# Ledger of designs, part 4: miniprotein binders against q9bqp7

Target 1, 240 residues: q9bqp7
Amino acid sequence: VPQNWFPIFNPERSDKPNASDPSVPLKIPLQRNVIPSVTRVLQQTMTKQQVFLLERWKQRMILELGEDGFKEYTSNVFLQGKRFHEALESILSPQETLKERDENLLKSGYIESVQHILKDVSGVRALESAVQHETLNYIGLLDCVAEYQGKLCVIDWKTSEKPKPFIQSTFDNPLQVVAYMGAMNHDTNYSFQVQCGLIVVAYKDGSPAHPHFMDAELCSQYWTKWLLRLEEYTEKKKNQ

## First folded at step 2 (miniprotein)

Design la2
Fold by ESMFold2-Fast, scan of step 2:
Parts: C-alpha cells; sequence; structure tokens
Structure la2 (fold): chain B 240 residues (1-240), chain A 80 residues (1-80)
C-alpha cells in the first residue's frame, strides 16, 4: 500500500540543527509549473457530500445576501485572512521591523486572538515558503515553520468568523499540514526534518485562538489519508 | 438562521476533535466514519433549511445520536 513506499519523514535527515542552517527565515517563491498544488488536490477530491454541502451553503448565502452581497462577503473574508497572514509574517520576520506597517492589521481581533500562541513560537525557519515533493510530484506554499513550545512544526494559521461562517473544509486542514511537511522533508531546498504540525484557529472577536498540535504519530496517520487523496487526484487526471 | 449555522459549525469542530481522539486511540476507521456521519448530518440540516421538510432534521438528529453512541462506546472500552 502507498504508505509503505512513501514515508512522511526522511530517514536521511536529522532533526538536529547544524551550523549551515540559515539564521534568516527561508522564503522560496512558488514555481510556475503543471505540478498540482496541495490545495488543488484537496479541492478536486472532496467527497460527494462535501461538494453538496458547499453548494447548498453557497445557494443559501446568495439567497440571503444577493449575488453581489455574496461576492463582497467572500472577498472580505479572503482579504481579512490575507491581511492576517501578512501581519503574522511581519511579526515573525526579524527584517520587517523597519518597514511600513498597517496598524489596523496589528490591532485586529485575529492578532489579539493569537498573542498567547505567539509567545510560545521561536526559531522561525521558513515563512510563506514553497515546498515540492520531488517523488510524489506535488507543490505547496506553507505559512510558517518554527518551534512551538520547543518542537519544530509546520504551522498553519486559520481564521474563523463565528457570527458569519465562511464554510471551508475543516477536516482537510490536517491533510494540508502533513502534505506540506512531507514535501519539505523531501525537498532539496531544505535541510531540516519537521515531525510535528500545528493548526492555529484565530477568532475575529479576539477570543483566544485554539492550537491543534499534531505529534509525529498523528502526522503519520493523516499522511496515509493524504496519500489516498493524492492517488485519487492522479487517477482522475489520467482518465480526463 | 445565523444561529443555526453557528451551531452547525461548532458541532463540526467538536466532532472533528472527537475524531482526532479516536485516531489517537488507534482507530482511524472509526474516526473516518464519525467524520462522514457529521457531513451527512450537516447536509441534511442544510437541505432542511432549503425545503422545510421536517423529516430531514429528524434524520440529522438520528445521525448525531449515532455519533454520540460511537464516541461513548470507545471511551468506555478505554476506561474499562
Amino acid sequence: as target 1 above (240 residues)
Amino acid sequence: SPELKERIEELLEKIYELAEELRKMGNPEAAEKVEELAWEAWFLLYEFLLTGDPKLIEEAKKILQEIRDLVEKMKRELES
């Protein structure tokens, strides 16, 4: 079965830091090629029920807000998420301190929500950086690689708007994280080994963010499920 | 109903956490079943909002009860 041939962790890599490791966080730009992204694979392999649920939600939102209202709503959710990620990259990057900052980004409820998580984050290795799994032929753009409570993690920052929910595949978040982890561990542009994941859900109202820590065992379990999704995607592309 | 949508999202988040616990207990098949049942319940609730058919919400309640029964069974087996 596929999980026996494609391990998430690279046995040739050490989790110990070495003197050649860069002290400045890596930011490798995403390649322009035909290789599928993690997001595309997950979106194109949603279950029939997930697809129906998403379409039902979309239809109802359009009925409540109107066509233009729905477009504005989704655009605003996207913009808020993008600004949240920009603020986090600025906060975690040592070279950003002298650059212009939007004070409203730093004072948002989302940033207030993650303050207690950020206190436990250090040793940033990569920010908004591209990863590619050379053997499995997929790419991705990860948010952050840093130590959380002393453990090196792929960290994924998520926003949640409880008063006005924007439906997304919450169950796919762990798959996204382990897909990035497996890619980075087998990407020649990186020299370190990541064995843990962290999904941080930030709230618009400033309520404390919820950290979902994934240890090596849990990451291995989700990796098996990711491999099945990737196989399903590849099979669909061969036929059409 | 905005209140109903908020409750549905909170329910899915809780079910996701329960599925994660099942995986940590060494039963990924049960975790996957719980997740699929959650999506089925959510789909039925949204279809109820569109059609107003009360049978759909009753079916969703049955599925939610099945999820609770599965989780409780797993917890009892670990504690015994």
Scores: ipSAE 0.000, ipTM 0.223, lowest interface PAE 10.9, mean pLDDT 76

Design la3
Fold by ESMFold2-Fast, scan of step 2:
Structure la3 (fold): chain B 240 residues (1-240), chain A 80 residues (1-80)
Amino acid sequence: as target 1 above (240 residues)
Amino acid sequence: SPELKERIEELLEKIYELAEELRKMGNPEAAEKVEELAFYAWLLLYFFLETGDPKLIEEAKKILQEIRDLVEKMKRELES
């Protein structure tokens, strides 16, 4: 897939704020259908090395924790991530009903970890919102679109346990962010242009989260890699 | 050994700190590569501690050398 035929940025859209932009963050619901999601494309096009690492990590965890212990561990990690995202949506949303939910959820180590990042986040435009690239035929659910230190970003919140890093936190995070960005920039449900990304890795122990800022040039570079993964996915689907 | 595991974890922490420095210097691709290599080396050493397979530790040593070579290359580019 030639990058110049499917650019990440939409030349017909302005990167300047529009007075008609809504004051309440957008939350378009994700409609599941046969169109592949960003996560499915990435999972189905993992390199042999990534597949090896994931499988070995799973086997090692099973050896250490037992099958039941591994299931409990992965379930807990999933729940912690889900609760972290719910807490962030609540914190960043102007809606009172969300802010009144579970006080203990807002006091987790992960939330403590991101406090210094949140102080630099403003102008929230979208939260837990669906994006679709109609031409390239993929969908996604992005975490957040907001200004970080004055720049409009697609922001992806990640959780990490320092003793055992997750493979997903290491390899495909930038591809996920630019895939969402390219989809949003070409989705008629949105009117603004996003040119930057931010991956925020939060820690369970409350240690300061690591922000990984992606400028427009870096996003364009990862967009090329995402297009290759999308092409690989399409080819694998044809050969089934 | 528990002592070897602790030394490996200390080394990994320093490598992740180096990767963050690379991002600050405008080289996120090198940062991602360093982090990927570090994680892979950690997995190999973690399995070695359980299996005793000498191939795992030899492969991990090669990866750690690749990280060292990458760091040395970056230092040379900064000094020129």
Scores: ipSAE 0.000, ipTM 0.152, lowest interface PAE 12.6, mean pLDDT 75

Design la4
Fold by ESMFold2-Fast, scan of step 2:
Structure la4 (fold): chain B 240 residues (1-240), chain A 80 residues (1-80)
Amino acid sequence: as target 1 above (240 residues)
Amino acid sequence: SPELKERIYELLLKIYELALELRKMGNPEAAEKVEELAFEAWELLYEFLETGDPKLIEEAKKILQEIRDLVEKMKRELES
């Protein structure tokens, strides 16, 4: 019964277009405070399996690259991801004009990788925008909210050097998406309802990105798991 | 051995990738079963890393085959 007290979808909101909705995508800045972020909650509550996989990956990379090489590699991966997100925000923003200096961002393999996905994306409602769940007291910064193949989605853009079409490198991607969705659906700064998620894995070599679509039923299933992770985080914080 | 660690890592990722594919196909019951099997395989691989017993990785391969069989069965049902 207790798990049913915090639904992912807001019964007071409609999924129908509202005439009062702004024509420009929302971009609410993230305010730092005592309230935990989605990423902090997930990182502090990793499963035994996730910790095992992460440690094995680290051991392998350090063996191949050395300590300094591993640090440089990790820094480079972070920078590539940041640039990829900045390029996508520029491409999807109606107020952005592509400039000569932005040409290098458009030439990246990651941007090439997502071209076929972008053709199915329209009706952008939010970009790099902060969300807060008022009742559950957590915050997050989502990448994008837009229609994908006619359905309004929380869209999360991921980069991968792995050739395989999966989201395994960050096991919690579906939880991250539904956490943002639940927060947005209960955040007074937003007026619409999101019921679907999309995780897009882009490849450095330009190979076609893999979309992982999450319908309302799947989002509800992951929401239950997110609530358990949030509860675990709260309990661990009390015992520190 | 770095090569052994790499093979273990790849096998584990492949098992979880198969579980993700089932979930993407909209079969939550089958996805849950594959996730259970993936957990069993992970336990065997973890024990292998501690003991070096090659029998454990062979048992993990059997679980991978069971996952493949389940995925093929689900694909056939969707095509019908």
Scores: ipSAE 0.000, ipTM 0.172, lowest interface PAE 13.2, mean pLDDT 76

Design la5
Fold by ESMFold2-Fast, scan of step 2:
Structure la5 (fold): chain B 240 residues (1-240), chain A 80 residues (1-80)
Amino acid sequence: as target 1 above (240 residues)
Amino acid sequence: SPELKERIEEKLEKIYELAEELRKMGNPEAAEKVEELAFEAWYLLYEFLETGDPKLIEEAKKILQEIRDKVEKMKRELES
C-alpha cells in the first residue's frame, strides 16, 4: 500500500451540472514548472519488464526499418497522433473557429474510426486542459472531459496502426487517466467531479475504434497503482 | 485484474531471465525466439485486460504453452 494515501474522489464535489459550471469547455494552459508531469512520473518508474519490452520493440523496428527508417516511422506516428488530437479538439469545441484547411484534418481513417464513439459524447467540460494536484505535487495535460453515454469521463484519445500498434503507452494508459482524474477532482480551477475514465483506441484504416470504459471501482484500483508509481518517483528524486 | 497483471509480469520476468541464460550459453537465436514469443503473449494479455475478449486469452494461452515447452527444454540443456 502507498505510504501517503490520498483519495481519488472529492467528497465536496458532484458530477451533476449546476448553474456555476462554465458554459464553454475549460482550456487551462500547462504552465512551466519543476513539478513532474504524469508522463514523466510514468516514464521514470517503468518496471524492468516494461523497459525490456520497449527496448525489444525498438530493436525489432530498427532491424526492420533501419535507424533512419525507425526515426521516420516514429516521427510519422507522432505527427498522426498530434493531428488526430487537434481534429478532435476542433470537432468537440463549440466555437466556429475552423479554417477551410481544417477540412483535411477531419478527413482521416482515425476520425472515421471514432465516429461511433463521438455520437455518444456530449456535455464537454474541458479540452486539452492542464490539471495539477497541489497536495501530491504533479501536473498533467488531459485530452478531454465529457459525458460518454451519460457518464462524466476523463477521455484519452489514442491512435493505433494495424497490424502492430505502438505498445508502450498501453501499459500505463489507465494510470494516466486516473492520475488526471485525481488531479482534476482536487484542482481549484475545476468545480466538478469525475469518477469514470474512457480510453478510445482509434485505427488508421478506419476500423471501428475500441472504447475501454473504466467505472469508479476500476478507477479506484488503478489510482492505488498510480500512487505507488508516484511514491517510487518521489523516492528516486530524493536519492539523486 | 491488477493481481492477475502482477502475476503475469512475474512469470514473464522469469522467462526473460531464462532467455538471457540461453544467450550466455551462446544460443542468441533461441533467446530471441523465446523473447519474441513472450512479447506476443504479453501483448495479447494486455489487450485482453483492456477489451475482455476471450479469444485473446485463448491465443495467449497457446503462446504461453509454447514458451513453457521451450523453457523446459532450455532448463534441461542448462542443467547438463
Scores: ipSAE 0.006, ipTM 0.231, lowest interface PAE 10.3, mean pLDDT 76

Design la6
Fold by ESMFold2-Fast, scan of step 2:
Structure la6 (fold): chain B 240 residues (1-240), chain A 80 residues (1-80)
Amino acid sequence: as target 1 above (240 residues)
Amino acid sequence: SPELKERIEELLEKIYELAEELRKMGNPEAAEKVEFLAEWAWYLLELFLETGDPKLIEEAKEILQYIRELVELMKRELES
């Protein structure tokens, strides 16, 4: 019963579009604040086992590639991810100009990978937009809010070099998506309600992206887990 | 090999199903640990196939053995 005090969905909001919804996708800038971000909460509440194994992986990669080689590898992965997100924002934005486009970004294997997903995406309401949960006091920057196959979703775009055919293989990504969803549903800067999530894993070789759709029931289940991670973060912050 | 990849994908599917069951039983920490170990083991195996480094296959075997033991323990708890 106490765990039901902070619901993911806002009963005062409709999931249907209305006349007050803006016609141009929202892009609210993320303001730096003392309030923790979703990614910070998740990173600082990893289990000791996860931290140990990640560090062991890092050490092995450094042994294989060298310290500079590992930094180059990780920098290249992050750069590719950034370019992929920039290309998607451009594709989904109605205001893109010829001067702002990079033809090479639009031709990447990652963009080829998501073509079949993009055909089912419409009604974009937010792109690279900040969200804040006013009562739970956390912030985030979501990638996209749009209709996927007719359902309004928080959409998170991911790049991967290895297959991710299971939603569980994305680790904390479902928690990230529902955290953004809950924040948006309780953020006064937004007037609509999102009840579904979508994690899209794009592949470098152009292989078809794996969409991981999260219905309302699944989102509610992950929301409970997110609340526990947020509580753990708050307790750790008190004890440091 | 394609056959080895298919076998690992099948094993991962079963492991993720077990992790989901652990979440529903109120043990999300164990579920997350199992998921992480499965992903780690797959990564090491894939990297071994690309590099041929025997240290990677030994590490992957240790992780798979641990997961196997954990699955056996969980099955015994469910049976009792």
Scores: ipSAE 0.000, ipTM 0.160, lowest interface PAE 13.3, mean pLDDT 75

Design p1a
Fold by ESMFold2-Fast, scan of step 2:
Structure p1a (fold): chain B 240 residues (1-240), chain A 80 residues (1-80)
Amino acid sequence: as target 1 above (240 residues)
Amino acid sequence: SPELKRLIDELLKLLRELGNPEAALEVEWLLYAFEFTGDPELLEEALELLELIAKLGNPELAKRAEELIKELRKRLEEKS
């Protein structure tokens, strides 16, 4: 168990809508500062097994593609993911300016892949929005907060190109989701409670995306693991 | 080895039931790479990743995966 335990859920908050809720989804900009991001904490506290597997994957890819080919491959995967997130923000946003984005951005295999998931998404509360945990001192940028099949979720959109997905996004995805959830539940910029998570893996060829739903109990289990990773990060920072 | 291929196919079927698509695809790729190259280090890497996936999945499926992993490791050790 973590030494400095803090609850993921805020008992003073509700997941039900109220009159003070904004009419448009929140989009709080991420501020530059020395407070660590969720992704940095996770990257700096990878297990020996994760580090070994990541290095082996990198070496195998370099052997297959060459140094320049590997850089081009990773750059392309990053750009595809970025454009996928931009397209989803446009689709889910009620604002006209976002809906006027490049039409080709809205027509990709990844967007086709996720259509059946989007059909079950409603009540969008936040898009590409910054979260900060003032007590635990970390920040993050979450993709989406919306109702999925009637349950308010932190939703994280992932792309996967078969067969060689990025190993970094594999094991820590649930930790990333609950870290954002815990931060949002205690962030003064937000007024509602989120208790569920959803990881959506979309595919380049348009095959149906895989939704991984995380109920409150599962979120609580991963929250404990996130707190341990955060403690490890803090200890490493104090020890140079 | 027909027996080794059977165990690999059974393991790949089980991976699809675990519901972690990114990790399952990486394990599947490593197992196919092992089958193609015969490099035992690729098999060890696949088994190590599968153990991590099993800890995130259903306990019943994790137990079945662990039993298949033990059988594969035993056959690998006998051959080396």
Scores: ipSAE 0.000, ipTM 0.147, lowest interface PAE 15.3, mean pLDDT 76

Design p2a
Fold by ESMFold2-Fast, scan of step 2:
Structure p2a (fold): chain B 240 residues (1-240), chain A 80 residues (1-80)
Amino acid sequence: as target 1 above (240 residues)
Amino acid sequence: SPELEELIYELAELLLELGNPEAAFKVYLLMWEFEKTGDPELLKKALELLKKIAKLGNPELAKRAEELIKELRKRLEEKS
């Protein structure tokens, strides 16, 4: 699908805050339905190259850890990621209840890793919030929408274990970010415009996280690629 | 060579961290072909591809990938 028929940015929306914007971060719950999620679309439309590299990584990890060790490793990676996101939501949220529950997690290496990034984050508008593209019919759950260095961004928090990160989550990170952005910009639950993305890779050992900033031009380029993946998903579903 | 194979896997994994699996696959194939043929033009093609990736991605990870290619070349020269 052409980008000019389905633009990532909504011409009817401003990127400037206004009086109608919520004073507390939005947290719209993700509803179960037949509409595909961003992650499902990306998983179902992996290229032959992506599938090949993922399978080689899996085989190597199984050789190193054994089958049971591999299952334990992947389970631990998911748990660490979940706890990291919960801790970040607690830090960025005005909610006292969440802060009490996550107190021990606030001292993790991942949280130390992102401290220098968090200093530049302000004006949080959404946390762990559902988005749906009204016209393109896909949904997602974004991590955070906030100002990073004065620019409103969709922010995606990633965890990485040195020396080898969980590679499956790195392939399509820019596509995931722009998919959330385009959905939010056209979702009636939100009133503002997001034009930038930020992928933050945090490290378990506390070494400084790597921020990957995506300006409006770069977001538009990845939006075109996301539209192609969405079209591939839709066509595959029709042919099944 | 098990050592050369390991370096190729490390290089491919590092390129995945740059968020470009297609480029990682292409570099992997070039290095695999180089291991079989010894053709130095394949190393040049792989290096050029890494430089293009560095322009678009994390320069620190791209520099590490370039270092792995240099190490791979040294090992092949030692065996010839």
Scores: ipSAE 0.005, ipTM 0.284, lowest interface PAE 10.2, mean pLDDT 76

Design ta1
Fold by ESMFold2-Fast, scan of step 2:
Structure ta1 (fold): chain B 240 residues (1-240), chain A 81 residues (1-81)
Amino acid sequence: as target 1 above (240 residues)
Amino acid sequence: SDEERLEELILKAYELMERALELMKQGDPEKALELLYEAWLLLFEAERLAEKLGNEELIKRAEEIIEKARKLMEELKKRQS
């Protein structure tokens, strides 16, 4: 356990639905500042094993696709991920009209992949919304907070291609989810408690997405690991 | 040692691939794909250790197993479609 351990769940908050909760999902804009983001902390504290696997994946892809092909591939993966998130926000937002949606994105393989999961998603409370842990002093931009099979979750949408798995997205996904959860639970802009996480890996070919549900105990275990990464980040910055 | 770690990684990858093949036979391609992905990650680490050790035979072995995992993932994708 790290010396300055803080709990992921806020004892002052209820995890039960409140009739006074807003019916429109929250979308608080992320403000640029010197406070580190979740992604920055994770990128700056990668383990030697993570760095090695990322570099090997890059080298393998470069050998297969060439330098220009690799650059095009990674740019295309990034763009597809962005479009997937935009389509999901549109689908889950009650304020959007079908006229404003990209019909081609709604018919994409990734959206087809997540259909069986989306039917179990309801009670959306936040979409593409900024969170800040006021005590631990970090920020993030979460994808979605909604009920999945009746449980309020921080939901993180990921894209993946078969047979070429996106190795970069596998290592820190649980840490990213619990970092957002802990921040939201201690952010004065939010009034509810989230105790569960969900990582959804969608596939380009429309193969059924893999939902990775994280219960409260699992979230607590990953929270401890996130705190260690945050502590490592802080120590590295003191030594610069 | 690095050699012991390399052998552990390769053996674990083989175990995961064997379990994946059994799951495929039992009609559980989703779980099989997850195990193959785990094996894939272990094999990349094994390949790095083989390169560090300068052992061409182990590098080739790791590459062959990676290719087997890739073909199994392709087969599972086709079975799901």
Scores: ipSAE 0.000, ipTM 0.125, lowest interface PAE 18.3, mean pLDDT 75

Design ta2
Fold by ESMFold2-Fast, scan of step 2:
Structure ta2 (fold): chain B 240 residues (1-240), chain A 81 residues (1-81)
Amino acid sequence: as target 1 above (240 residues)
Amino acid sequence: SDEERLLELIYKAWLLMFRAMELMKQGDPEKAEELLLEAYELLEEALRLAEKLGNEELIKRAEEIIEKARKLMEELKKRQS
């Protein structure tokens, strides 16, 4: 088999908690520069099928809602997602104080949706924190690193209006998770090792969220696919 | 820089070797051979750059990957015969 020049896991790091770990979750600010983000790489390397399906969906939605209605719909979806992430950061951070706004967000269907997942989350190590893969030269902003059912995970919170009971239904989300994982494992700002991922799809109506757990083997498989997308991005950028 | 170019060549060659391995599993040895030959060209350039940089560890690493590519090619050739 070929040797892996850029492995997802760092053999010099442990995934076990230790006394040198910070007592509060890390929140490293994202420093923007010429280095591409995970989301940009994925957006710039969508397959022709993905582009076609996205454009057809947009066309259908505009037909149903009108152009102004579509803009309002997409703006509301974005805002709901942002508020959901803010509420989760507040819930998981030991230093947050609840404001009236945050109290109202805690009553949302999305928060109700994830309650059963949150009961299994502990040992939060990072929240809304920047990662950079120093060798592969990409950056990202991950949602959360914490133990889920005793395993240290990169956790990505998603909102959806339609059920996503299968990991395949989340499209590029597994690639996003492993990209963050590989970056964090090779980022000098962090000292621990993450080997698992978790995609949590929350629902507005409060229906139970679907957790998609990714073990080390599955993460390694998606890491290979992420490396192909990153190479495609690099090739495309040089041809401009 | 030469070092950046070297790392890009190693990275691209590694991905080509992985794709070739997948094509062998899928029963497409002809395309697998094409990708392995391309990987060889990239690895030879990487080795030349490592030698130019005088970095013994990078030279050794490039040689190890070249040897892995050679073994994959041998396995591919055995399956074709």
Scores: ipSAE 0.000, ipTM 0.148, lowest interface PAE 17.7, mean pLDDT 79

Design tb1
Fold by ESMFold2-Fast, scan of step 2:
Structure tb1 (fold): chain B 240 residues (1-240), chain A 81 residues (1-81)
Amino acid sequence: as target 1 above (240 residues)
Amino acid sequence: SDEELLKELIRYAELLMKEAQELMKQGDPEKAEELLKLAEFLLEWADYLAELLGNEELIKRAEEIIEKARKLMEELKKRQS
């Protein structure tokens, strides 16, 4: 149990749309802050075994591709992910934003992979939007908040070369989703409550994406694990 | 060597899966889940190296263990409700 527990859900909020809600999805820019991001907390609290194995994999890749080749490989993976997120933001924008290169982005196998999931997504409330948990002191940039099969979800889009058929195989992704959820539920820039999560793993070859839906109970379970990671991060930072 | 690393990754993943099965029998699905997540990570790395080396026997071995991990995760999911 975390020593300093805090609830994921805000009893003063509802998941129902309000007449006072903006007609377009929110996009709060991420501001420079001394407060750690969700990604940083998770990266800094990996197990020793995971760090060791990741470092060995990195060394092997450098031996195989060369130092410049490894940099190019990782840059290309990052760029593909960035383009995928840009394409999804464009597709999900109700303003039908026209971008010159959208046709090229839509040729991606990742976009083909996610088509069947997109058919069930509606009521977009936030896209590429910053969240901050003022009480727990962390920030994040979430991908999307929308209804998936009628349920309001924090949706996280992931790309992968290899199959991720179980939520557990997505590693820290559930923690990332609930961290964003808890922050949004307590962030004054937002007025609604999110109680569900969705991790969508899209594949480069266009094979069907794996949706990992997280109901309120599962989100609460992962929230406790996120609080433990946040506590571990805070303790490690005190010793620097 | 990459081959030696691959063999060690496969062995470690097998040990983690055995421990996870035992934890499931003892009624500790949360710890079992953590070990299966680590095993999945190791198996993905092993599968990558096996493909890189072109060793058909090790590729088949990695695929068999991945399938076992998938079945264990599916059983764990059924026990969560």
Scores: ipSAE 0.000, ipTM 0.176, lowest interface PAE 12.0, mean pLDDT 75

Design tb2
Fold by ESMFold2-Fast, scan of step 2:
Structure tb2 (fold): chain B 240 residues (1-240), chain A 81 residues (1-81)
Amino acid sequence: as target 1 above (240 residues)
Amino acid sequence: SDEERLKELIRLAEELMKYAQLLMKQGDPEKAEFLLEWAEYLLKLADRLAEKLGNEELIKRAEEIIEKARKLMEELKKRQS
């Protein structure tokens, strides 16, 4: 139980669309300052086991590819992830023109992988948009807020070369999603309530993406874990 | 070699499963679940590599470990409820 608990949901807000909602998705720019980002908090509060696992994975990959091959591989994975997010933003944005689309992005295995998920996505409210929790003092940049199968969700797009059948296999991804959700629900730049999350893991070979849906109860459970990570971060910074 | 890497992946997965079993016995099912999921990731890598190499013995060993991981994960779910 975190020492300083704060609610994830805002009782003053609704998830229902209203007539005053913008016709285009919101895209608030992320401003760098001393306030920590969700990714920084998570990176600096990794458990010893998470650090060990990451180092073991790096050692295995270096063994397989060599030092230079590993650096090339990780750079390529990063670039492919960035292109995937750019392609999704383009596909989901009503303002994107056909002549501005990169055909290579549209033909990627990752985009093929998510086609069946995209059919169930509508009512896009925000794309690549900044969130800030003024009370808990953290910021983030979320991928997407849209309706998935009729439920308003914070959606996080992930690329993977390997299947991830369990949500815990992504372990920090649920925390990232609920951190964005809690921030958005208390950010004055937004007027709506989000109670659900969706982590979509897309595959390079075009095999069907795995959607990991998080209902309100599951989001509340991960929110408590996020608050503990944020508390740990604050204590570590206090001792510096 | 690819075969040496395959054997190492299987060995690491086995060690993770043994550690997970120990943590379950010591009352740390959350860490045990994390280790089992890591073991499954390594076994999936091993399975892909074994398919390319056509090594029947290593495929069988990987399958046996995957089955043990499945049983252990089911036991964890029961303890968490």
Scores: ipSAE 0.000, ipTM 0.105, lowest interface PAE 17.3, mean pLDDT 75

